# VHH binders against Intermembrane lipid transfer protein VPS13D (VPS13D), part 5

Target 1, 283 residues: Intermembrane lipid transfer protein VPS13D (VPS13D), of Homo sapiens (Human) (q5thj4r3276to3558)
Amino acid sequence: LKIFISAPYWLINKTGLPLIFRQDNAKTDAAGQFEEHELARSLSPLLFCYADKEQPNLCTMRIGRGIHPEGMPGWCQGFSLDGGSGVRALKVIQQGNRPGLIYNIGIDVKKGRGRYIDTCMVIFAPRYLLDNKSSHKLAFAQREFARGQGTANPEGYISTLPGSSVVFHWPRNDYDQLLCVRLMDVPNCIWSGGFEVNKNNSFHINMRDTLGKCFFLRVEITLRGATYRISFSDTDQLPPPFRIDNFSKVPVVFTQHGVAEPRLRTEVKPMTSLDYAWDEPTL
Short names: E, the ipSAE of ESMFold2; O, the ipSAE of OpenDDE; V2, 0.75 times the mean of E and O plus 0.25 times the DockQ between their complexes.

## First folded at step 1 (VHH)

Design f9 (framework vhh_6fv0_2; at its last look DockQ between E and O 0.08; V2 from the best seeds 0.00; counts 0 for: pae O 10.9 > 2, unsure alone 63.6 < 65, placed apart)
Fold by ESMFold2-Fast, scan of step 1:
Parts: sequence; C-alpha cells; structure tokens
Structure f9 (fold): chain B 283 residues (1-283), chain A 126 residues (1-126)
Amino acid sequence: as target 1 above (283 residues)
Amino acid sequence: QVQLQESGGGLVQPGGSLRLSCAASGFTFSSYAMYWVRQAPEKGLEWVSTISDSGGSTYYKDSVKGRFTVSRDNAKNTLYLQMNSLKPEDAAQYYCAREYTYSISDWGTSYEYDYRGQGTQVTVSS
C-alpha cells in the first residue's frame, strides 16, 4: 500500500513564524500539515499541490494559532507560486483592547532546472531583516514610535544584541515606512532620524545624546531574494562621509538644511575637526 | 545537516597567541555571516566577533579590539580567529556560530546563533 504524491511546489518557511498553507477558497489545509504546525517554527520543506481543479491555482497562508492562542489569524490574499518575488500581509485580530498584528511575508520562487520532473522551491521569508554587525546593542522603531521612548518596556521598539539579527515588521501600515535606530548601551542616546528601507542603499546614520554628541553607524540595505537586509556596522572601517574642519578663532555652527530643531545643531570649536553625517537622511 | 567543528584551543601564558579554526559543512558557507562567541565558566554566552559573508567586513567586542582578528576562507569553508596578547579574562570555551531563531514578539522574531559546534577550550594562566 504505497501512496505516491507528485507536487510541483516545495514550500520553505524561513520566517521564524508558524505558517499554515492552503489553496485559496479550499476548505482544507495543505497536505502534510498537522496540528503541531500551528505552533512549529520549523524550517522543514512542505510539499504543496493544487488539489481542487475547480478553484484557481492560487495559494493562501495564515499565521499558526499557537503563537496567539486568543487571537484570530486571517488568511491572506491569494498569490501565485509561479511569479518571481512578492509580499503578503498576514493579519491577526486580537481580542479585547489589544492592537491587531500584521506580519509582512516575502515570497521568493526558485524554479528547479532540467530532467522533466522539476518542482519549484517557494521560499517564505521576512520582508525585513535587521542585522546588527555593530559593537553596540541596538534598538529599532518605526519613526512614530521612536519619539518619547526611553522606557525599559519594549513597547513600540525591538532590540538586537551585537552580532545578531532580528526580523522586523511595521507595527502600522498607515504610517510612513521609516525606520529609526538608537544605541541602547550609550547613555542618553536619542533616536536617529527616519530612513527608508525599501531600496538598495548605503549611508551613515547619525544619533545624538542629550548633550549633542554625535554617534555614527554605517547602514547597508540589500535586497536578497524577497528580504531587505538592513546591516548596521561601526564606522571604524568606513568613516562618516563628512568631516567639518574649523580653522577659525570662533565656533562654527552647522545644521542640516530643512532641520529646524536646535538639538540637531552641531557646534565645531575653534581649531577643531568633527565627523558628521545627516541627522535627517530622508531630507 | 549543518555542522561546525572548532579546533586550535589550548593552554597559553598571558600575552601569548592562539589561532582558532572552524570547519563548516552542510550549508553554503559563503552566503552566511559567521560569528565567534565564547562562554567563560559561570557566565552567559558572549559575542566576540562577526565577519561578513565575503570577509570584507569584521566586527569585534570592545575588549578584544586590536588583539583579535577574524578571517575566513570561503574556498575551504573555514573560519579563523587569530588571538594575540591573550589575557586571563579571555579564558573560555570558544564557539563558531551562524544566525539563530530563538523567540517571537509582536514586532517579529529574534535571531541569535542557529548552530554552533562543541567548541574549543582556551585557557590562559599566569
């Protein structure tokens, strides 16, 4: 009694989240998924086939129930397993006064080659991966959540230890998708200005303490598959883009064009030099 | 299956040098940033150094900057840590590692080191 299953797709979950898959508008979950998949953060490939010939060849997915037992995860909008890369928002409706959750999942399709019996590899990845390559403990927040922080409670921000990575999801999709960063192990360090993460880019980000002292990180944004990897590193190998030299006998004050905040003005003492990077990189 | 095998540890006098190696198998080594982490007796796991997938960028814990040098040979699937001017506080079990998924929060999942070997012991005695 042998059962032979031939499927065109291998689903590979690299999100770190439990994911449940099915054909869009079907009544049953994907073959080979069991109750334990509601909790499992497994990276094991799942064999997937469109079993219902009367429905379109579209897949849908939701967050597994195990991570939010009191929440109600919703099925996402249907998507093709034949189209290069994409993104889908997975919603979890929370009960009571708890805010809803939204997970953005990247989809990357890699087709096998040759030999007439190929299956496609479909990789589900976080849309954003924050990679802390600095020597500092870093905090990250969407710009609107970066103001008035400084609480020990990570409400509205996430953190990374040096040498580690963290998956990032926008807490709100109705705000601008601008990320801020802060050095958690530097006393009185204030959040950086907001910056875009939805494009390949390389730049230096400036953070200040309450006394106006500048601290710099090198930021590199690279799209790899369906994931934007945002890497943060120390500036010892790649110093900030600007060096302001004051060879005069009086202090010189610098401010970024379009920035009105007095806190973001830089004073360069007579006969000194200071490194500088833009306080508001989106301006 | 991912495998990481450390070697090169031993006993050394303060001010001495050791070179650690990590042989990697079971994954595309050249596609991953790699980490050296250490654990001293009765202490937690401590990050020491990071090297980018190409080897073009390296990062160090403040206390080892200028003394330790991380490097890699992607053709040989091998990671190295050159340790100079060793101090008693550097004594620990040293592990090579790659990213690890350990928890989930409202803002995503947190990654640390997903694989490490048995480690190699470094002892510094005066």
Scores: ipSAE 0.016, ipTM 0.318, lowest interface PAE 6.6, mean pLDDT 77
Fold by OpenDDE, look of step 2:
Structure f9 (fold): chain B 283 residues (1-283), chain A 126 residues (1-126)
Amino acid sequence: as target 1 above (283 residues)
Amino acid sequence: QVQLQESGGGLVQPGGSLRLSCAASGFTFSSYAMYWVRQAPEKGLEWVSTISDSGGSTYYKDSVKGRFTVSRDNAKNTLYLQMNSLKPEDAAQYYCAREYTYSISDWGTSYEYDYRGQGTQVTVSS
């Protein structure tokens, strides 16, 4: 006896987060989900169908409880599985006076091919993915939290090893969505200026150490599907955006306009040159 | 600087017990939920238990429910894990952690726990 199991929808979780699914306004969660789905992302597609004929054919999802055991994940606004792309905000209410968390999840629906022509592939993806293609261990933080920290890592920072990718969620959606980066394996490296990550772009990000030495990473931001991939790479083979030449016999000091931080002042010695990138990309 | 130091690991026979401790410093311990995680050989980090900031709420991995008990002493900045009825599958490096992040590969998810200690080794063998 051969049993074939099919479903009109395959829910594929590529977010790196545990997600729980149900039909919108349904009383019960979708079948095929277990405790492990609350704790971690399922590697297997979830076969999904609209089982409740009394409710509209909309799907909803929430964060699994494994991420925030003390938090209460909320169901997002219903979404269609029949086509298109979109984003949903998944909220987690935290206990105490802690601010709520919001996870933005991308949704992309594609029709299957071949024998799966009648199946819709629904891909859930993170809105932001940090891709470390550099040789450094990197730390990331929202600007509001990185500001003034110097070499310290603020609460909620994220780290990534060389060659790894990590899902990024803004700790505070009510603050400016500017990302900062620092080199964790460089002694006394200070946080970079904040940069936007919600549009295609490519630039050098400048990081100072406490002695004022500059370190660069190449940042490439690309939208793929519903995900902004922010890639960081070494700049050894790339020219810097600026070269500062001091052909005088006196030292010259310069700062980026609008930057008041003394540590971001640069002294160019007589008859010397140095590579430079903006300390504050948004200014 | 956030520091966590685990202790109490060792070799125990199946059915035996161990009590792990985690000494915390460099942050307001009583303000944070704390986590126990473990990593067995050739396996990724896995969540074991969570205790709320006040200690009023505890959470456990299903496989350890009824056997493990998490507790904390906020006055001593110490986290505990009482492990009873230990099984071979419990053998792992155990870590206490304050936070965690998710990393992804092409088709996999891994957990990276930040602000964790060096860990303490638990071995279960007859």
Scores: ipSAE 0.006, ipTM 0.258, lowest interface PAE 10.9, mean pLDDT 88
Fold by ESMFold2, look of step 2:
Structure f9 (fold): chain B 283 residues (1-283), chain A 126 residues (1-126)
Amino acid sequence: as target 1 above (283 residues)
Amino acid sequence: QVQLQESGGGLVQPGGSLRLSCAASGFTFSSYAMYWVRQAPEKGLEWVSTISDSGGSTYYKDSVKGRFTVSRDNAKNTLYLQMNSLKPEDAAQYYCAREYTYSISDWGTSYEYDYRGQGTQVTVSS
């Protein structure tokens, strides 16, 4: 008789979502999960073992039922708790002909150290983290919802105070995956153009007030573990990406190619200069 | 259960100093950024400062920069606000607050903070 003993796993939910775990293809959910785990993110690690010896050593997870009471969450593709970092899509089937919801969850496996060398710490993380390192209160929204909102905040927006971070999940997977930002503490600030967040990048993002004055934030996007960290910081001591100098005695008006919106036209008065960054970064 | 208790407020003359404390319990204090906010009578809450979970980054409202210093002791689960050169405009009820923890169950709702203490009064008079 050969007895197989596997190392304990600690499953740590950092996603901001209620998650339920199970050994893949097992008949029951993992022990230590209760009705509260269906409704809210658990802050306590879940001790997990592969108890069903007739099934592969793979784990699966789903969204807890409480956040979409009329939806049907499905189990994701199985994953190894002994592997490296990965990403899994968690789907929720919605009633009627509504598009399904998809949550991308990062998986980061870390070995224990010292006395815990036989223990794996498995961290489940959001795919995106919005990190406000600026001096402004910021609002964020998916571009489709921010379009045409002016200074208002659409459904599905998220806000942060200076120095705060927030997890982010796309409200709609069937719309373009473009993020917009605006300064909530600047009067009449309008939403930025949309930008991608699913790749490392660094750039200035432009927002304007209703009078056309430009405001900038520096955006730094870095993949850390399974999470893209999108950091926003002040630009007061940074050079702008463009500086437009008008050395003539007449005003000059310019527009970004492909941008028809009249409020996004820019005037440079005679003998002056101004700083600029693209109004629509993806054009 | 998350609890935040402020202390250290009081009456001070203009130009004076106070040190506020916030005792935290019921959560892993070192995992959260913390805020100081304040409220004058019949006014809304006003953000004053933020400190990162490690204490490595601090942020201040422009009107208090150079006069206020936020700090934390993660071993004692305590947040501090050193207030120097106090002005009459600084008189308010001061609260510590924990950063909001985003949850999908809160979709469509925006919160500035997850929990707030009962506050401590700061009065500036001659």
Scores: ipSAE 0.209, ipTM 0.661, lowest interface PAE 5.4, mean pLDDT 83
ESMFold2 (binder alone), look of step 2: mean pLDDT 77; pTM 0.772

Design o1 (framework vhh_4orz_3)
Fold by ESMFold2-Fast, scan of step 1:
Structure o1 (fold): chain B 283 residues (1-283), chain A 122 residues (1-122)
Amino acid sequence: as target 1 above (283 residues)
Amino acid sequence: EVQLVESGGGLVQAGGSLRLFCAASGFTVSSNYMAWLRQAPGKRREWVALIYSGGSTDYADSVKDRFTISRDNAKNTVSLQMNSLKPEDTAIYFCARESEYYDFWSGYPDYWGQGTQVTVSS
């Protein structure tokens, strides 16, 4: 008997997290998944088919057990493998009084026609990808973890070399989803103010050293599929949008409205001009 | 071991004064940014006063002209003189160190002590 079946779904995990897949409301996990899927952050694409014909054609997923071995990962809300771009929240219940974790995973369905093979690809992507297009080594952290040189708060602190990109997930979901950035190869560079990453936007971010000297990066946030790509570049081609001119005979102290922190005040010397970008772009 | 120990808190009537002390060990106060933060029940920690390594000072608008921060480099201590106290000044007061200068509104300095309670009665 020659059996003709519809093209299977290829599940492609690009999240940087171990993921386990199952048909929604099924009693067993999808075939072809091994113990390494509970631990590995990147594996070959998984061939998926709906095996239980009595249940809806919906997929579900959870975080693999390897990254929070004392936690209990939960299955997400069912989703269609024939849908467009979407997002699912994957929860992990932690032991004791430790707060739970939530990972937001992007889902992008690629329906291409191939003359040789019709394949349906389902790409699981991080909600955020941090793309370092600058000349600097960059550090990133959620605002509440953006302290010291990063060594004091290794949880939620990640870095990128010039020209590289890294997957980002919020370490805490009970805090504001504000990202901070720092230049690791600039001596005594302090973390930037926090900024939102959940919408298309373009702006300049200001970072200061311990003496108040400003350093700038161009930030571009673009949604592609289900992933926000946050690109950081040098300001050589697109300089900061503001210029502060002091035509007086006395120094002038400039501070962003609503910001009272002494390190975030700028002194503009007599008869000089200074480039500026918002210290707290969320205000 | 880095340690900060606050003292000098207590109960005072509105309009009164208190002086808080911070004893530092394991590092030199003159080489760091030193701050006083406070936390009222149910509220986030807020920055109150700052002294820079060079000796210049700064204050939150709510305490400006009422509070004075100072340090004694020989004794390795920082103090906060609080005048014209108001019921709204009731809080636990923390001494904090920053080796790098950060946003104190986050309430996460490099090191901070256990705090000293200040209660201002109306």
Scores: ipSAE 0.000, ipTM 0.093, lowest interface PAE 22.8, mean pLDDT 75

Design o10 (framework vhh_4orz_3)
Fold by ESMFold2-Fast, scan of step 1:
Structure o10 (fold): chain B 283 residues (1-283), chain A 122 residues (1-122)
Amino acid sequence: as target 1 above (283 residues)
Amino acid sequence: EVQLVESGGGLVQAGGSLRLFCAASGFTFSSYWMAWLRQAPGKRREWVALISSGGSTDYADSVKDRFTISRDNAKNTVSLQMNSLKPEDTAIYFCARGYESSGYIYFPTDYWGQGTQVTVSS
């Protein structure tokens, strides 16, 4: 029996994924991890201790089997629970012709002060957090899953109510990491064009219904720790950057350069002005 | 809420004896390892004695044959009988709840009492 007189680590999983932890090169999973942790997306803190003194004090983790029961999750590269922040890639090998998956998990270490100076809290964070600050119910999907018949795609999308947030993970890593958004409470609203989320940025995104009517959201992307927070807001105080003025007596049809899709043409009535934002922001 | 309250400390002459008590509450006492740890001024924390839920005991080499740990599960108490005290035993003595994992026992500071001072004069 070996005795340790140091505070253990409190592991806090905010990723929305089932995570399994162990000491790097250990034979057993961390104490207090039960079969339910393979299935559950638990936010309850897990007490972790380095059990094998002959091995380095490095932790490793993998995805639980609950979300990919036939997959083979891999242990990530070892990391320290005693300092800093970082990102680890968790890989899952899929069966058959399904592509492999990669989940990037942020790690943030917070040490205690005073009597808790030996206590360490380790927070595991998602790479992306989608924050709906708009008045609309929003749907989000990777671009390739935002396609399909009609305006609905029951596979590969997630939704948020106004004022709520949701974690996001790329369903496929062999496709471009482009996110699309759609207004779920607007009849026949079509998915937006794809946009990058792996950099600080701010812009307006344009969505259309089947009749070509435009709807706008303000998008703000900020990196905080290891997590990109993508915030979606109504355009009340930050209007779209473009305005099309038609001071003629005849209608004018406008379209984004490089976009040949007829439904993405905008008609500006005589003697009127119209707000505009890019239909395909990556072009 | 885990609460551990130590008592029985004081000033004693070298060669003397003291008995420390720890009253525990806020958890299922009978299910946990319990320990006595100490910290002398300017020194690192060290464990002194521990006792399992089943009553098996272990001691640090520096106190073997001089100290005896015991527990009373009905009263949620753990005690430490200290005999043949030396000036080197001067320290704040802490009661702690042990966390067992894979043959290791850990004593996180979140599960320590506030401590009781023991001073041994020469």
Scores: ipSAE 0.000, ipTM 0.343, lowest interface PAE 11.6, mean pLDDT 77

Design o2 (framework vhh_4orz_3)
Fold by ESMFold2-Fast, scan of step 1:
Structure o2 (fold): chain B 283 residues (1-283), chain A 123 residues (1-123)
Amino acid sequence: as target 1 above (283 residues)
Amino acid sequence: EVQLVESGGGLVQAGGSLRLFCAASGFTFSSYAMAWLRQAPGKRREWVALITSGGSTDYADSVKDRFTISRDNAKNTVSLQMNSLKPEDTAIYFCAADLYGSDWYEPSEYDYWGQGTQVTVSS
């Protein structure tokens, strides 16, 4: 009876990228898609059904050709429109000496309510959104592109102004998915240690200048639908979790266990207290 | 410095109309889905109306054909036109914003909230 009736899916693209959909291993792209879908970053929701009963009920997608005309976008691995949240990497092979591009797309499947009660809604969103709630201009990069040598590394980072958000995509999938942050408003500020963004978490991150002075941000990671939202805030209301008190007449030097780097040592002067947070959160 | 400020609430007789406004600041309004939720005395918050960044709308069954949600991206405002009001519509009405949430019907999915505005519908 109803077991042989294909339920329609509403595909909702919130990625800001042009996306093309089709049934995995099908010969043609999904109905209702035409050349404008190769170019447009914002389009109405698409009604999708599995048309080929000889193929598995799996969907696939690629980046539209319009934003990288000289590139070769690839179809991603098939995914279910009946499953829960997921992630797919969309690759674009660039010609010549240009590096390839990788976009990580979040997929969130949910049952409809009200007008959508008999359909499934499939939301495509950026997997990571960086939300700068701090008073500083921030730079972000995957750890391998955020080398801690010197004050700045302009290659391969993105930046945000205070109060702004930006979509983040991992430049490479064969490296650890660890994010680093730097305060662009602080002279000679170097990159933080790398941290994971693929789970709900709250912590403080420590950044240092070339003289070893510490600066702190509060980091909150929350999964909202298919998107991990990583929020960065000043420490005014929620100071760093560690406080080192030196009530002696002798200076005290401490460092995070497993960290041998001299610039990451902290000296606490006699009869003083200092706030502290992890220099290398993954250790 | 994100703020959502509601206005337009008040006391009305059954069958009357009210228009609620929500002024947003501190974020890129045009990129956010905007919603109205309400909370009656002693009850949980319930979703009432939604308008997406693209302009699509949805309504709770209890308010369909009576309420209309709209937005003005140039003014960073969202409004709720409430017609044919009933005593059962009496509640504090909250404005809420969400960038990429998956379930707009769940109050916990929203990124930002206003403080609410009281609507009282008399017999």
Scores: ipSAE 0.000, ipTM 0.210, lowest interface PAE 13.0, mean pLDDT 77

Design o3 (framework vhh_4orz_3)
Fold by ESMFold2-Fast, scan of step 1:
Structure o3 (fold): chain B 283 residues (1-283), chain A 123 residues (1-123)
Amino acid sequence: as target 1 above (283 residues)
Amino acid sequence: EVQLVESGGGLVQAGGSLRLFCAASGFTFSDYAMAWLRQAPGKRREWVALISSGGSTDYADSVKDRFTISRDNAKNTVSLQMNSLKPEDTAIYFCAAEYTVYWGSGDYTYDYWGQGTQVTVSS
């Protein structure tokens, strides 16, 4: 008698959200899932096998019931655990005709090397991770929610302390996917212009207070696995890319082309220099 | 308007071969997974084969090593090559499409279906 061991898939949840897995079109959830999987944001890896041989070898998943008690989580479109990296949208239907919630989950397949067992590890990751490497407390919001002040998420934004990271999900999918940032520990700081996060990029972002004084952060967006990591750093080691020099005896005023907001105009005093970065990076 | 049109069905003797075609129009074909399902008289529809938007293939155990699914994104077609046909393969064969990019709500269902093409395998 010879025994051949074929390792199934190891499902690893790094999303910060409770997830339930099932073979697509199956009648029951994957074996080894318990009530705590409906509630917990991260659990031990789940061993997964396709049990129904007459259905496609596709997996599906939904948000666990614990995070939206009045919502109804839906199963996502089926996906292959052999297909490499990808993204799936997980919807939660809300009561009272409220807009549904959508979570975009990254799927990253890692191949193991084994002498007798070729294991496949499937990592479920947040699509966006906001990494605050700056000296400031930062607030983040999708552009249409980048308003008001305060520190709690009921205002439509999330915050991070210096040195902390937080998972980000778009509150609305019918708006542009543009992120704004604000310095919470700077008095009267206004939200930045919106910027794209779905592409590797590096740039400086400008924020202003109500008097028009500029504050800068360095932004670095890197795709690692299925997750875009958006890092925010102080500009001490990597200063802003633009410097406006006024060698005249009169003040000069400049503004980004296409920007009509009076608060986004910059005055450079006589015989002075000023660092600058774009107020509206998408223009 | 979205349309899936199957062709290539017919009558064949056991052990024979047939090739089914599905022509797609009205959507961005390369973004969709394409599948073949079949329904024998008085039975539920049974999934047969799938090809993802990325080209990965999967097959029901009953047809593995006998059927091959392929796609041509330039022609917006998906094909099913059926070899070593058995009387049990007699069914109406349906082409179906599912959007695989970013969408999901409720249980998995195919977004678009063809009208079906009859395959009859005689003993």
Scores: ipSAE 0.000, ipTM 0.133, lowest interface PAE 16.9, mean pLDDT 76

Design o4 (framework vhh_4orz_3)
Fold by ESMFold2-Fast, scan of step 1:
Structure o4 (fold): chain B 283 residues (1-283), chain A 123 residues (1-123)
Amino acid sequence: as target 1 above (283 residues)
Amino acid sequence: EVQLVESGGGLVQAGGSLRLFCAASGRTFSSYAMAWLRQAPGKRREWVALISSGGSTDYADSVKDRFTISRDNAKNTVSLQMNSLKPEDTAIYFCAAKPDYFEDLTWPEYDYWGQGTQVTVSS
């Protein structure tokens, strides 16, 4: 007779976060999940199949308890393992007056190759990967944390050394999803204006020190699978898009339209030229 | 910035074995997935084997059970053990790397490439 066997799924966690999986509305976690999965950030792929025939063929996941042991991680909305790409928000309720944490996880379904040719590979990826291709040590923060206290990360920001990459998760989803960057190895460098990372784009970002001197980075955002890769490069090979020429005998001051902040005014000395990029790229 | 240097290529008789090495310098490569690809004269590059940062491996059907990929994160190296070599395995073999957050190592999506090492299998 005809035999019907559901193809197994290999769940591959590349998020850097501990993840627990189960069939949506099931009472037990996926087979092969153990206590170590509550805290391990990197584990071998998990073989998954839908065991409960009375429930929909949907998977759900939550953050493991290991990284926020006093938090209450919630199961996300069910999702298909046969879809191409998707995103799920994983919430952790914190105790006291601390705001909840939210992790956005990318889901990318790929057909297996080699020994996995008869299965589907489901890759759980960070939604954002920050790639520092510059010569500077960089700090990154959600806009509201760039100028205030963060509760999702103890330092209010994350950092990368030149040539390094780091995964990024929004500390808060109730704030605008705008990223700011700062040069940590430049004295008194101020955070950049906020910019969107949820679309393919390329631009120059402007940072200033407390005296108004401009510093530039080239930003390239590319969506690969379910992950936005945001690359930051020096402008030596890719100079800023604008050059302001002052052919007069007096200094000229200019400011981006819509920006009233005095520190974001640029002075161009007589008979000189100056490179420029937008201070507030969202304006 | 990240440099990959292959070694271990050479001439070998059909049925013989050869071990290729790839040395990485620059960035810490322990977070990178590593792959071997090959290109025969007049043909496109084809993927041969991959190993994730966690040690999970995958192989092209043409080399299954004959080739073994491994890595040594302490030495920043990846190796490819090639057994039961066939004339069809004659190619330039390239080491390639991409962040471990991507399982799809299909050419040309690699971030870093070596210059290649020649493998010639005589009949």
Scores: ipSAE 0.000, ipTM 0.155, lowest interface PAE 14.1, mean pLDDT 76

Design o5 (framework vhh_4orz_3)
Fold by ESMFold2-Fast, scan of step 1:
Parts: sequence; structure tokens; C-alpha cells
Structure o5 (fold): chain B 283 residues (1-283), chain A 123 residues (1-123)
Amino acid sequence: as target 1 above (283 residues)
Amino acid sequence: EVQLVESGGGLVQAGGSLRLFCAASGFTFSSYAMAWLRQAPGKRREWVALIYSGGSTDYADSVKDRFTISRDNAKNTVSLQMNSLKPEDTAIYFCTAGPLYDYVWGSDEFDYWGQGTQVTVSS
């Protein structure tokens, strides 16, 4: 027998996380009318349909166990695959004194194109996308993990090459949601101060090497659907906001008000000029 | 055949207003997000405003509170009301339709492009 199976929904996982999908409140039959769908960081669309006709046509999802093997991932609140854009929080309960994890996933529903016009496309998007438009290789970390050279893991840093983008998720939800950046191709470059990414904003970020030399990037944060896109650009066409001129014969030393760290003091030598941006933008 | 035709550009003095229009045909307009991007002389193309198929809107920080994007699904049009124009708003403005994914904002991610309309703001 030839049976033609049409799937009304194409699920597209762009989150970089393994996601498991099922019909909300559905029960699994031994003969298998419904199956869990794991995307495991795949860019391939997953065909999905509602198999339980006695339950509402609502989908639910959870994080796959492979990311947190001792954690207990929870199914999110049910959502419509025929609805508009939305956000769902995916929770992972951890053992002992370890804090719970929360991943916010954007959901966007749109019609297919051309041969897919009769298929509903459902896109699962990350909350943050880091877009490196600079000439530098960049490292990113949550403030509490922005130390030394770091390690390339979930509780360390992630990196981007010039012209590349990468998905970002907070490694910990019990710390402030502040992001730090570092220039990986600049010798002895130290992490920037922490900054918020949960609002549209534009500013310059300051990084220093171990000798106190400043390096700047322009940061632009834009909310598109449920995703904050944080773009990092060189300052060639949009210079840093401050320029300190010292026309005297003696050195001038300054520091940002509220910053006590000696490394973040700036010396402007006699008869010289220096570009500047705030070391701690949250102050 | 897909067509996007921009209009409403021109020369205006600083502090003035312009309204840009984009007429769409050849695709199911109501199913697509629509966006305005601009390219100033000697600068990279940048996103300005976006309106989703459901009517929700987003704006770049440089134009917030000055520009308003809207759509008319019955007429297959999207418009951009530009108020308090500055010389820095001088650019070619492009109408775009249907990014592959609503979280991408670069020009290369949109499915369809118009030819653009020139906006010049004199000081």
C-alpha cells in the first residue's frame, strides 16, 4: 500500500539548542500515531502534525536532556502552530544547590513559499544573536565568566570570526544578564565591562589591554521579532563619543565616576589627545 | 512576477516630513513581513523599520519616535511616515519583503527588493 502523508507544519529550529516537540496533553499510543521530534541543533526542517484528535491542536516543547544530563527539562505552556509570533520559557530544574535554567525561545509562524505555500512554517528563534561586523575575532561571555582567556564552553566564552554571527544563551540565570566582549586577536586584551542586551540601544564599548590601552567597538542592539540582534562594528566611520585633549605640559589622569579599579584609570600624556568611552556603561 | 515600487522620495529641508510608499504585486502580500532599509552615501545599508504580517512594528534607534511604518493589506502597500528629518537621514530608501526569518535584518536575507527612492535632506 502506498500512503501519502502530508505534514501541515514545518518546524525550523534556529536556536542552537536541542528541542523536543509534542502535542500538548497528548498520550502516546503503543502503535505510534505520535512521536517526539528531536532537532538536536539541526538546520533541517522537521515535519509535524497533530495526531491526537481528542486533544486541542496545541504544541509544546522542552530542552533535550543531552545538554543537562542530571537536569529535569520541563514542557513549556502549549502554543498554537497557526498563531502569530510569541515567546515561551523552557525551564530545566537542576539538582542540589544548582540554580534552575531558563531558555527563552521565540516562535514565529508564517506561510511557506512557492511549492510550500500550503504548508505552515514555524520558526524557533534564539533570544539573542551576536553579529560580528567588526574586523576583529570577538569573544563573548556573561560577566561572571568573563575572566582571563576563558574556556570555549557554556560556562566560559563563545567566539565569532569577522563577518559571522552566533547564537547566545545565558549560561546562568542566577547572575545578572550582562554581556562582556573581548578582542581575541589583540594581545593581552581584557574583557569589557558588562552591558544590558534586553533593550534597543546604541553605544560604544571600551576594552583595555594589560597596559591600559583602550580599544573600541560600536554596539547596536535591535529587537527583531523575539530576537535581540547585538551588532559589533569598528569605529572608523562612527568614532568614540569622547576625545580627551591635554594641551598642558603635565600628565592628566582621569577615571569614570564610580570606578575604583586602578587599571581603569587613563593617563593622557602632555600635548596629546586620546579617544574614550565609558569603562562601565551600567554605572 | 514579483514587483516592489517605491515612491514619495524627494528633496526636503531639515525638520520637514516625507511619506514613502511601496506598492507590492505578484505575491501574497498579507503573508509577508515588510521592511524599509536605507543606504547613505559612502555608508553600509542599514535597517530602518519593519512591520510583521500581523501588524507589529520595530524601529532602529536612529529613527525611533520620528518614523512610523504602516501597511494596508487591502491595497498591498506599505508606507513610512518620516518626521523631523535630519541631514543624516539622506539616503536611498529600499522597500523589502519577506525575510527568510523575521530575526534577520540584513539586506541579503530579504526575499524581494525594490529599486529604491532617493531622500535628500538639506540643512
Scores: ipSAE 0.000, ipTM 0.114, lowest interface PAE 16.7, mean pLDDT 74

